# Ledger of designs, part 11: VH-VL binders against Translation machinery-associated protein 16 homolog

Target 1, 180 residues: Translation machinery-associated protein 16 homolog, of Drosophila melanogaster (Fruit fly) (q9vxy4)
Amino acid sequence: MTNLRKELEKCKHPNSRKTKALGKKARRQNNKHKVRLGHAIKSNITGEKLSWFLGQIDEGRTEPLRPQELEDLIELYFTRFDEELEQINLKQSIGKHRANQHAARKDVITMTLEKERNEFRTGGLELMNLCDPLKLKMLRDWDGSALSVQHLKLDLVSYNMLQRLKEQSKKKETSEQMET

## First folded at step 21 (VH-VL)

Design o2 (from n3 with heavy chain S102T)
Fold by ESMFold2, last read:
Structure o2 (fold): chain C 180 residues (1-180), chain A 118 residues (1-118), chain B 112 residues (1-112)
Amino acid sequence: as target 1 above (180 residues)
Amino acid sequence: EVQLVETGGGVVQPGRSLRLSCAASGFTFSSYGMHWVRQAPGKGLEWYAVISYDGSNKYYARSVKGRFTISRDNSKNTLYLQMNSLRAEDTAVYYCAKDLPTEGMDVWGQGTTVTVSS
Amino acid sequence: DVVMTQSPLSLSVTLGQPASISCRSSQSLVFTDGNTYLNWFQQRPGQSPRRLLYEVSNRDSGVPDRFSGSGSGTDFTLKISRVEADDVGVYYCMQGTRYPYTFGQGTKLEIK
């Protein structure tokens, strides 16, 4: 950015071909930087989410989660803002004129959870399917770095997918019980 | 001038109950939350409870949860602290204080002394 | 609960000299709005507490400018640029970022 600024300062005539070319180069460089920042932000958010799920699983566990266990973890994940919301709601209630304190943050949390619940009920949340033993091992082997999360292949985990997996488990259990 | 006056302190045996009152004047009491803070003899300040301006919401320190009840009567401009199952550790000066939106307390009463002894 | 730790617990200062009191929290006092709800209170002998500073460095009305506050995150400092006889008492930091509100242990300021 310093080089581009100095080049533009050297251009004495507005609207020259050199001045216009340098302006276009500066805009293209800025856009490439914004794209790289956007990917880093998404990777960090994904990394925090995966770290949360990993933290809920005992370190010694090697077996994959049952579908109900993963559903329970997802519902628990939706409660992750409960302490913060309790604090905001309490602070808003204390004084007659405090009702709008922290309203913007409360709205962001509400919209985030609404979006995540809708995604879970429709096309699925971007997660690792921890009912798959290879995915569980992959998550356990992950070093927790936001940069390395780019190499993890995420799944879409939906409510309907989990219900189908539960039904498959029931069919398998019934068949095994009918055998001697 | 904003004033808070605590009353109801005294000497009481362990396991007994006591009710503190805090009379408010000089401000619109029904617009502000209120706090109770205590100070044990020779020790520091400890926050214990808050109540919302309309009495609809309350929060307690873990050490007194289930034993203390904060309440208010806005028609009398009075804050209360009901203290049940008192312990020796509850011996202190008790202050009421007016809430601030900046997450602090600006006006304190002069305190009322509670002594819990066998 | 957020634990607030003050040091020193007792401070003896020559009249007219500066004084400095440290306060450390067990977790960040930055709330989700970006504000830091760290308060300082003064309690003169035989009196109720009085707030000196709020949100780290803002002086309450009537507080002399010889009182100043600084710090961020978990580490905070109250400074008195020139100690006066009326400054004798106990000073408390308090966090208001999260309920329950919590105080430091207090720092007793004496004139030597």
Scores: ipSAE 0.677, ipTM 0.904, lowest interface PAE 0.6, mean pLDDT 87
Fold by OpenDDE, fold request of step 22:
Structure o2 (fold): chain C 180 residues (1-180), chain A 118 residues (1-118), chain B 112 residues (1-112)
Amino acid sequence: as target 1 above (180 residues)
Amino acid sequence: EVQLVETGGGVVQPGRSLRLSCAASGFTFSSYGMHWVRQAPGKGLEWYAVISYDGSNKYYARSVKGRFTISRDNSKNTLYLQMNSLRAEDTAVYYCAKDLPTEGMDVWGQGTTVTVSS
Amino acid sequence: DVVMTQSPLSLSVTLGQPASISCRSSQSLVFTDGNTYLNWFQQRPGQSPRRLLYEVSNRDSGVPDRFSGSGSGTDFTLKISRVEADDVGVYYCMQGTRYPYTFGQGTKLEIK
């Protein structure tokens, strides 16, 4: 980026073919950089999310989660900022001029939670379906790196999806009881 | 000059009540949260309670267990600590302290001594 | 609650010599804003506590430069480069990152 800027500064005529070409190149580089940055940010966010879920699973667990267990875990995930929000709210309430302290962080947390809850209720959270033993194994075998998140096959886990899985499990149990 | 003056300390029997006061001067009292911190004889400092600038929010240490109530009267520039069901373990010097946005306390009173003894 | 642990609990120092007090927290004191709300207080004999340092290393007004603070996360240190007679008293670390606020046990500084 530094070399292109220097070259652009050497251009005498803003409308010259050379200047336009350099400008276009600079814009392309900037856009590529923005895209890369966006991808990196997304990967980090996803990595943090997956790391959180991994941290909630017992070491050595080989059995997939029951749909209800995964639902409970997701609900727990939505409470991960409760203590932080409580502390922010407390601190904001103490002094007259403290009302705006940490407001930006509070807003980010609130927006994040709203988005995640909405995703779960509608199209699904980008997670791994941990009710699938293969997905559970994949998550456990993951090195925790944001860079390797791209190699993980993520699912859209929604409330409705989990309800369907619960129903299927009940039907299977009933059929097995009838055969015995 | 910012000043805090605690009063109301004394010797009381177990099970009795006592009300401490902290008179504030030299600053806009109604703009700041206020803390109570106590110190048992020969012991360390223990944070006890905080009250918001307007008195609408109150937070306590677990050791308070509902026996003590922090309050304030901004018209009188005074902070209060109502202590009920006093125990021997409540024997301490009680300090009021002014809250700071840096999550600390800049000005402390001289403290008032509470002694709970049979 | 965050537990604050100071060491040593007592320190005897020769005048003009340096002193060091450690404070450890049971949890990270880094808050959401990235600040670490660790305070140091001095209590001289028969006096009320006085804040010396805030946010690990910032000196309050009127605090001599011989007082310094360092540390991060869970481990913190108060240093006095040259102990003076007026430094006699008890020193407390306090975390303000989370309510309830909690103090260390205190470190009594005496002159030999």
Scores: ipSAE 0.799, ipTM 0.951, lowest interface PAE 0.5, mean pLDDT 94
Fold by ESMFold2, fold request of step 22:
Structure o2 (fold): chain C 180 residues (1-180), chain A 118 residues (1-118), chain B 112 residues (1-112)
Amino acid sequence: as target 1 above (180 residues)
Amino acid sequence: EVQLVETGGGVVQPGRSLRLSCAASGFTFSSYGMHWVRQAPGKGLEWYAVISYDGSNKYYARSVKGRFTISRDNSKNTLYLQMNSLRAEDTAVYYCAKDLPTEGMDVWGQGTTVTVSS
Amino acid sequence: DVVMTQSPLSLSVTLGQPASISCRSSQSLVFTDGNTYLNWFQQRPGQSPRRLLYEVSNRDSGVPDRFSGSGSGTDFTLKISRVEADDVGVYYCMQGTRYPYTFGQGTKLEIK
């Protein structure tokens, strides 16, 4: 926070060079605030997502997830709105004039899931690759704070990436089984 | 003058069936969902079932375990509860109630008493 | 299912004095639209239930202003500012946020 308001009150001429410079300074401070707010919002969303994935993993598990396990967990994540959608659909059906209740929320859910499924099938969802033991340990050691989540190095986890990891596991296992 | 009147209660042995009726008047019955709520003697209220305005959708409390069926006949302005395989714990006063978009029930009938005893 | 817990279960009040009934839910009653679908019902002796309040604090038609509601999240309160003889009966909270709808156990109000 700055004493910019008091400095502007000292300016007697609204179009003076000093007044225009102070106006530009105020605009730059507002832009920096908007960027920091955007980072905070993204950190909260990321933190909630990571907390959801952490909550699905057994408390004592230390071994990394197999690629199929991570794929199954991502598919489960896509179903996280099922109970809410069932409630909305039931509520909408009860009365003749209730059909539009919660329509905006239903649309947001639909669009969110469509975007996430598309990301998974293309360039990848922004997640931690829990098939990597170091990444699993980092997530488990995380304190759950939105502030600290920005220090976690996220991966882009895609359907194709998981298929490649499955193939690498098969090739490594076959090679090791051929040894004496 | 919105009114709901339940009928069909009585004394019945365990394992038998009863059908309750709820006659509606004073509102457009076919535009509103309807609920059944029960109250065991000396006990509190327990919600049991809802049916959509056109009868296409229904939801039940787990405690009835497929023994009860809610239905409606919009041409007769009447709500029904078919109760099969009745048990002693089904003994209660049964109320029908009109649904509200505010997630409540504004008009209740007087109730009809079902007694299940040997 | 959402469990609703009332306290006290029985309440004796001197005529003209205030009364307060607590209701707690096992999970937040805020639905995805930001609304809280908590209802209060009154059942006088020998009568059908009557809704008093909806969405925490809104009075239903014909309900006197001495009935008020408050609370948020999981904790809610029904208050009667001055108990009258006609207030004798059992009071229930009910959540309508999620099917199945669930009621509290009831609070019996008596005049001393």
Scores: ipSAE 0.709, ipTM 0.914, lowest interface PAE 0.6, mean pLDDT 87
Fold by ESMFold2, fold request of step 22:
Structure o2 (fold): chain C 180 residues (1-180), chain A 118 residues (1-118), chain B 112 residues (1-112)
Amino acid sequence: as target 1 above (180 residues)
Amino acid sequence: EVQLVETGGGVVQPGRSLRLSCAASGFTFSSYGMHWVRQAPGKGLEWYAVISYDGSNKYYARSVKGRFTISRDNSKNTLYLQMNSLRAEDTAVYYCAKDLPTEGMDVWGQGTTVTVSS
Amino acid sequence: DVVMTQSPLSLSVTLGQPASISCRSSQSLVFTDGNTYLNWFQQRPGQSPRRLLYEVSNRDSGVPDRFSGSGSGTDFTLKISRVEADDVGVYYCMQGTRYPYTFGQGTKLEIK
């Protein structure tokens, strides 16, 4: 399309049909940019989360995680803001006028963790199920790029799902010990 | 006029104790955190401790944790540093300084000298 | 703990000439709010320190505009555009991004 600023300057009448058409075009272009930015942000956040989990797993490990190992890793993930919160709490405490410093960031952290814990205890966190050998291999084969993260099909990993997998493992061990 | 004045320095033997005082005037002392910073002879500045405005929170450099105690008395507008088990490497000029929300210190005392020698 | 490293540790400058002091941190000084809490202090002979700059480039009250700061992340510079006799002393960078606060070793400025 044409130079939008220049065409708007040619429109002397603020509510003309031409001015309204140019305004609609400008709004649609802005909306496309916002949607593309939103996809990039989501991919970046997802990529950082998956990289965090991958970084906790020994490089040579090929076996899937036990359900307890994945649960422990998720609980560790919930503590990822502890050092930042300690610094914020200290900074807020030092002076009377500092009490509201970083309050917005602290609220974001609190809301993020509350949401994640609720998701884990209900329908599940959006993760890769690293108890599945295929999912572990997919994560290890991933190049770590935010661009390619959308090729990874995520799972909903919940506390209840992990408890069921633990019970399944124990039932299998009991049956195997009885059959000799 | 905002002013900080340190006192309590002197010459002491290793293993002894000293208490430094920092008298504040010209500002609402009970609204601000306070810091201790030291400077060994011919050396640079070293941050050592901070205390919150109400005394409820404290943070120490690792080198002095367990030996030094920062405290304050807001009714007397006074900051303290209790220095126990003094060592030769504690020989320095000790400054008190007023906290700033911009993560710095704007008013410093003139310093008080602690010399630890046998 | 964040280690702050200054260079040079001393410099001699002709009156009216520029001076430049470098400060490097062992880790990024960008805090989670996006701000960089890098300070510069001046200590004249026999005096207590005085803050010159905060948050990299902001001058404190009464600091002449011939003092300027720049840098980001881990690499920072203090510049004096025209050195005056009153600028003799030791200059320190200090990070306030995370406790414990830490200073550089200091840079002694002399007039030659």
Scores: ipSAE 0.702, ipTM 0.912, lowest interface PAE 0.6, mean pLDDT 87

Design o3 (from n3 with light chain V30R)
Fold by ESMFold2, last read:
Structure o3 (fold): chain C 180 residues (1-180), chain A 118 residues (1-118), chain B 112 residues (1-112)
Amino acid sequence: as target 1 above (180 residues)
Amino acid sequence: EVQLVETGGGVVQPGRSLRLSCAASGFTFSSYGMHWVRQAPGKGLEWYAVISYDGSNKYYARSVKGRFTISRDNSKNTLYLQMNSLRAEDTAVYYCAKDLPSEGMDVWGQGTTVTVSS
Amino acid sequence: DVVMTQSPLSLSVTLGQPASISCRSSQSLRFTDGNTYLNWFQQRPGQSPRRLLYEVSNRDSGVPDRFSGSGSGTDFTLKISRVEADDVGVYYCMQGTRYPYTFGQGTKLEIK
């Protein structure tokens, strides 16, 4: 199919330096394809996450989210598997021999949510900080393409970051009330 | 041979109660969930309820309106449907059916007819 | 709740001719295990329903091979390759992918 593949097929001396060099080149090309596939999968996952958050915001809204609103939205995100878990639990209960149905999926969901909650409580979830009006506009302007997601500059949004933003907002509001 | 036989249907006035029974044979009843499905005169099939093999868990379609209770007695190989506060719209043939892990119902009873009229 | 829509609602077929019944769901019937829990039932006049097919295309025991099923996602088809007199009745699709289980409205098969 490729020039490299055809060159290897033409080689009559399998252990020659030319044959070894062609084999190494073929391995390098295969590794580049594996890396590109990995980037495409990661971009799709990120794109679906951003689409979920965008879908929770009223289409006409232009104001940034308050820190509490973003926190509430993140907590809502953690419940995204609740309906599926209810279905799995019900299905497992119906028959004596159904107890292990979907167990692997249930474990994946549990581990995913534990990881995400831990990230939120420590260094942060990889999201856009929708409390920033520029970031909200960037998400609004995003065409929804998985390819364009790789050019978005994501933030690490943590519980502690949101608490600090709430404190900053309270000090600003207090100062403005005293001036009025 | 797996068999299900419904009994307990009849003609009743609105507001009254009925208990339907479904007698099971030919399989280990206590290992399988059981379903109730109904069919109003001249209408299609409607799924209404399921009960787990040990009776510990139950699920109802929203159209049941909380007036019906599914139960079972594994010592008698019998499934029940307690129907309270019956209305004319509950008039139907009621079928019991055996659950399958493949998310279906492979064996159905012959049905029992409930007619609610004054 | 998943809405199941059948087409046509009535079908008149000459003996020996093929018949085809369509079933469409309001959302994908593929569960997270990769399986699609679409069932087909037959109800002959005056009888209780009988399952014909499960998981789209698998025939139940005793179901003739002239019955076949196909489809994926939201679109499914039941085919009878050569209709026989005993095929008269109403055919229902049913999804079991998520509770509550839901049926299509039925397709009445008649012979001309």
Scores: ipSAE 0.708, ipTM 0.914, lowest interface PAE 0.6, mean pLDDT 87
Fold by ESMFold2, last read:
Structure o3 (fold): chain C 180 residues (1-180), chain A 118 residues (1-118), chain B 112 residues (1-112)
Amino acid sequence: as target 1 above (180 residues)
Amino acid sequence: EVQLVETGGGVVQPGRSLRLSCAASGFTFSSYGMHWVRQAPGKGLEWYAVISYDGSNKYYARSVKGRFTISRDNSKNTLYLQMNSLRAEDTAVYYCAKDLPSEGMDVWGQGTTVTVSS
Amino acid sequence: DVVMTQSPLSLSVTLGQPASISCRSSQSLRFTDGNTYLNWFQQRPGQSPRRLLYEVSNRDSGVPDRFSGSGSGTDFTLKISRVEADDVGVYYCMQGTRYPYTFGQGTKLEIK
């Protein structure tokens, strides 16, 4: 069994290859802990949105998402209220005098999703572009706190942007096949 | 007085069917959802199903989905539970209960006993 | 499904003394309207269940004020300030926040 703090104490020179490797391991373990803890302490809409997307990505994944993967994830995000809506619809149906229970919440959900779908189809949703490896790393390094979320540099991710990225990827593959 | 009375329990072999009835009185039955709850011998309560006031919507616990059907006849003030493909683990006292908007059940019947025995 | 866990599962109390029953849920019972749909039921020997409390702390009509409820999120408590002979039975918490409704395992109250 190896204690990470004990191994760091054995390293005499801060810039040695072994000391740097141990420091990277310690930071990665701390970052994974912060990400898991941060899901429980987030308090704002942007933080909750980013936590949702982060939670859909395997924690060991290092490669960026393909444009189709990000598009599929965004479409999945639009379904996030389906279980709540099913509960509301059921509750409203049960008793004659329950028909208006949760009506305001149902309206908010409807308006939220319509706005988000419009944003996606026009100027873009305010997200991290997870097709960019630097943005993926930035999201995974985020500690999940409401204060630190304001320091993340968000992107506008649109349907059109994702179609362009798919076309660029397809064109690049075709060009490489012609070379070989 | 508000009253619910279950009937239709009995001893039945595994794989057979049984139909429970719940007769309601003392309230406007057609305005309220209705629930079925069961209690196996010596065990706790388990919620099983709900039906909307007009019968248009239903929800079942996963353990009985596809085997049990909740229904109602508002003209007779009666709730039903059709139980198909009965198993030994369905042996229990079955209660009907009246729905409340506060997400609970305030009036329960006395229960009817279903015993599934080979 | 929301798992409801009660403790203790059995409780022996001297007449006139207080009793306390804990209920924990696997998920927050606060619905998106801000309400918490946590119920407490009493089942006396040989009888059907009776609701005591709804929405954590509200007593049903005819329930004595010696029964009280508290808690939030995932942790809830039923208290009986002075146990009486009629309080013998099994007590269940139940969440109504999400279908399917789910009960705790029950707490058997005995008088010693």
Scores: ipSAE 0.699, ipTM 0.910, lowest interface PAE 0.6, mean pLDDT 87
Fold by ESMFold2, look of step 21:
Structure o3 (fold): chain C 180 residues (1-180), chain A 118 residues (1-118), chain B 112 residues (1-112)
Amino acid sequence: as target 1 above (180 residues)
Amino acid sequence: EVQLVETGGGVVQPGRSLRLSCAASGFTFSSYGMHWVRQAPGKGLEWYAVISYDGSNKYYARSVKGRFTISRDNSKNTLYLQMNSLRAEDTAVYYCAKDLPSEGMDVWGQGTTVTVSS
Amino acid sequence: DVVMTQSPLSLSVTLGQPASISCRSSQSLRFTDGNTYLNWFQQRPGQSPRRLLYEVSNRDSGVPDRFSGSGSGTDFTLKISRVEADDVGVYYCMQGTRYPYTFGQGTKLEIK
């Protein structure tokens, strides 16, 4: 769009053939913009979620998360609205005519968390499996931009998946102890 | 005519207690939250407490938590502030103010002066 | 807590001239409902505070239209288009977006 905007600014005669051709190109670009906007919105939502998880991990940490650590982070993620909910609940309580303030936002939060908890307990949340050292490195190397988030291969991380990973870690530890 | 009138200020020694009252008239007191705000001599305004319309919920600034108690009696249209363990830094003019849904305070009392000195 | 910072802290204005007071917050005052709960108060000498503006730019009842407010996010401005003798006093911004409510330091307006 930058290149197209620059071309349109060069046109000083609005009815010229060049201006009409750029107008048709701008309409086609607008249709592509609508498709790209849909991708950008999805990428922004994913990017914000991944940035939240990255922000919870010490900057100096290089080892992958243990399955319990990732489970703990996911449970912490479910509490991310607690401070906002405390503010809403307080504000609603203050005046008799304030009980309905922010009710729509409170409902959105409730629905979001119910959906996410259900996904975690069933087919999995769309996350990066930070128990995988390659996935952790990919997330750390990510520049935080919505444009690059599409290149991150996401996983479906579920409660059952994490329990299985815990079992695999216990079996490996037990086998190593028996060899000594 | 909407009015708020604070009483109960005075000179007290550090460590002592004082009870402020705020008498409300001209509006439905039991429908609105109420705030306490203070202003130290020559200084700016500091918010420090709110109470819900029915008294069921309260919130305090950290500087006064545990020492001050906000309360109300809707049958008497009166807001209270119980101040315990008073300190020199509590010296101020104390205002009560009426809450609004727009997150502000539209009606203020004239204030009552609390002086804490040994 | 949200820190509110006013500038200038003192302002001397010729009668009939405009005045402008700045208020900055340490974080955005836009709450999750999309509203910005920035208030302005006036305290005349020897008097209790009086609210002038709420939600950035809305005037309270009886506030003359020469008072106006603007801004968004973290930067806000109170303007008086023509200062009158009765405008002498201290002006405070206050955020109500999240508890605890917090005030700026105040700006003392004097007639020079």
Scores: ipSAE 0.698, ipTM 0.908, lowest interface PAE 0.6, mean pLDDT 87
Fold by OpenDDE, last read:
Structure o3 (fold): chain C 180 residues (1-180), chain A 118 residues (1-118), chain B 112 residues (1-112)
Amino acid sequence: as target 1 above (180 residues)
Amino acid sequence: EVQLVETGGGVVQPGRSLRLSCAASGFTFSSYGMHWVRQAPGKGLEWYAVISYDGSNKYYARSVKGRFTISRDNSKNTLYLQMNSLRAEDTAVYYCAKDLPSEGMDVWGQGTTVTVSS
Amino acid sequence: DVVMTQSPLSLSVTLGQPASISCRSSQSLRFTDGNTYLNWFQQRPGQSPRRLLYEVSNRDSGVPDRFSGSGSGTDFTLKISRVEADDVGVYYCMQGTRYPYTFGQGTKLEIK
């Protein structure tokens, strides 16, 4: 990016074919950079999420989560900022001029939680379906790197999805009891 | 110059109550949170309580166990600590300290000594 | 609660020699804003505590430059480059990152 800018600065005529071409190249590079940054940010966010979930799973667990366990875990995930929010609120409340202290962070957290909760209730939270033993294994085998997140097959885990899985599990249990 | 002066300390019997005061000067008292910190004889410092600038919010250490109440009168530039059901373990020098936005206590009083003894 | 652990608890130093006090927190003291709210206090005999440093390394007004603070996360150090007679007292680290605020046990500095 630095070289193109320098080259553009050397161009005497803004409307020259060369200048226009360089400008176009610069824009393309900037756009590519923005896209790359966006992907990196997304990967980091996803990586952090997955890392959180991984951290909640017992080491050595090979059995998939029950749908209820996954639901509970997701609900727990939504509380992950509670302590931070509490501390922010505490700090904001102490001094007259602290009302806006950490407001930006609080807003980000709030927005994030709202978004995630909404996703879970609707289309699904981008996560690995840990009720699938293969997905659980994939997560456990993951190196925790944001760079490798792209190699993970993520699912959209929704409340409704989990409810369906619960129902299926109950039906299976009932059928097995009838055969015995 | 910011000054804090604690008063109200003394010798009291267990189960009695005592009210400490901290007179503030040299700053806009009503704009700052205030803290109480205590120090038992020969022991370290223990954060005890904080009150918001307007007195609307109060937070206590777990050790307070509801026996102590922090309050303030901004019209008098005074911080208070009401201590009820005093115990021998409450024997300490009690300091008031001014809250600082940098998440600390920048100015401390000289402290007032509370001795709880039978 | 965040536990603050100081070491050593007692330090005897020859005049003019350096001193170092360690403070460790049970949790990271970095807050959401990226700041680390670690404070160092000095309490001279018979006096009230005086803040020396805030946010790990910032000196309060009137604090000599021989006092310095360093560290990050959970490990912090107060250094006195050349101990003077007036440095005798107890030094406390305090975290202000999370309520309740918590102090270290204190380090008693004495002159040999």
Scores: ipSAE 0.766, ipTM 0.938, lowest interface PAE 0.5, mean pLDDT 93

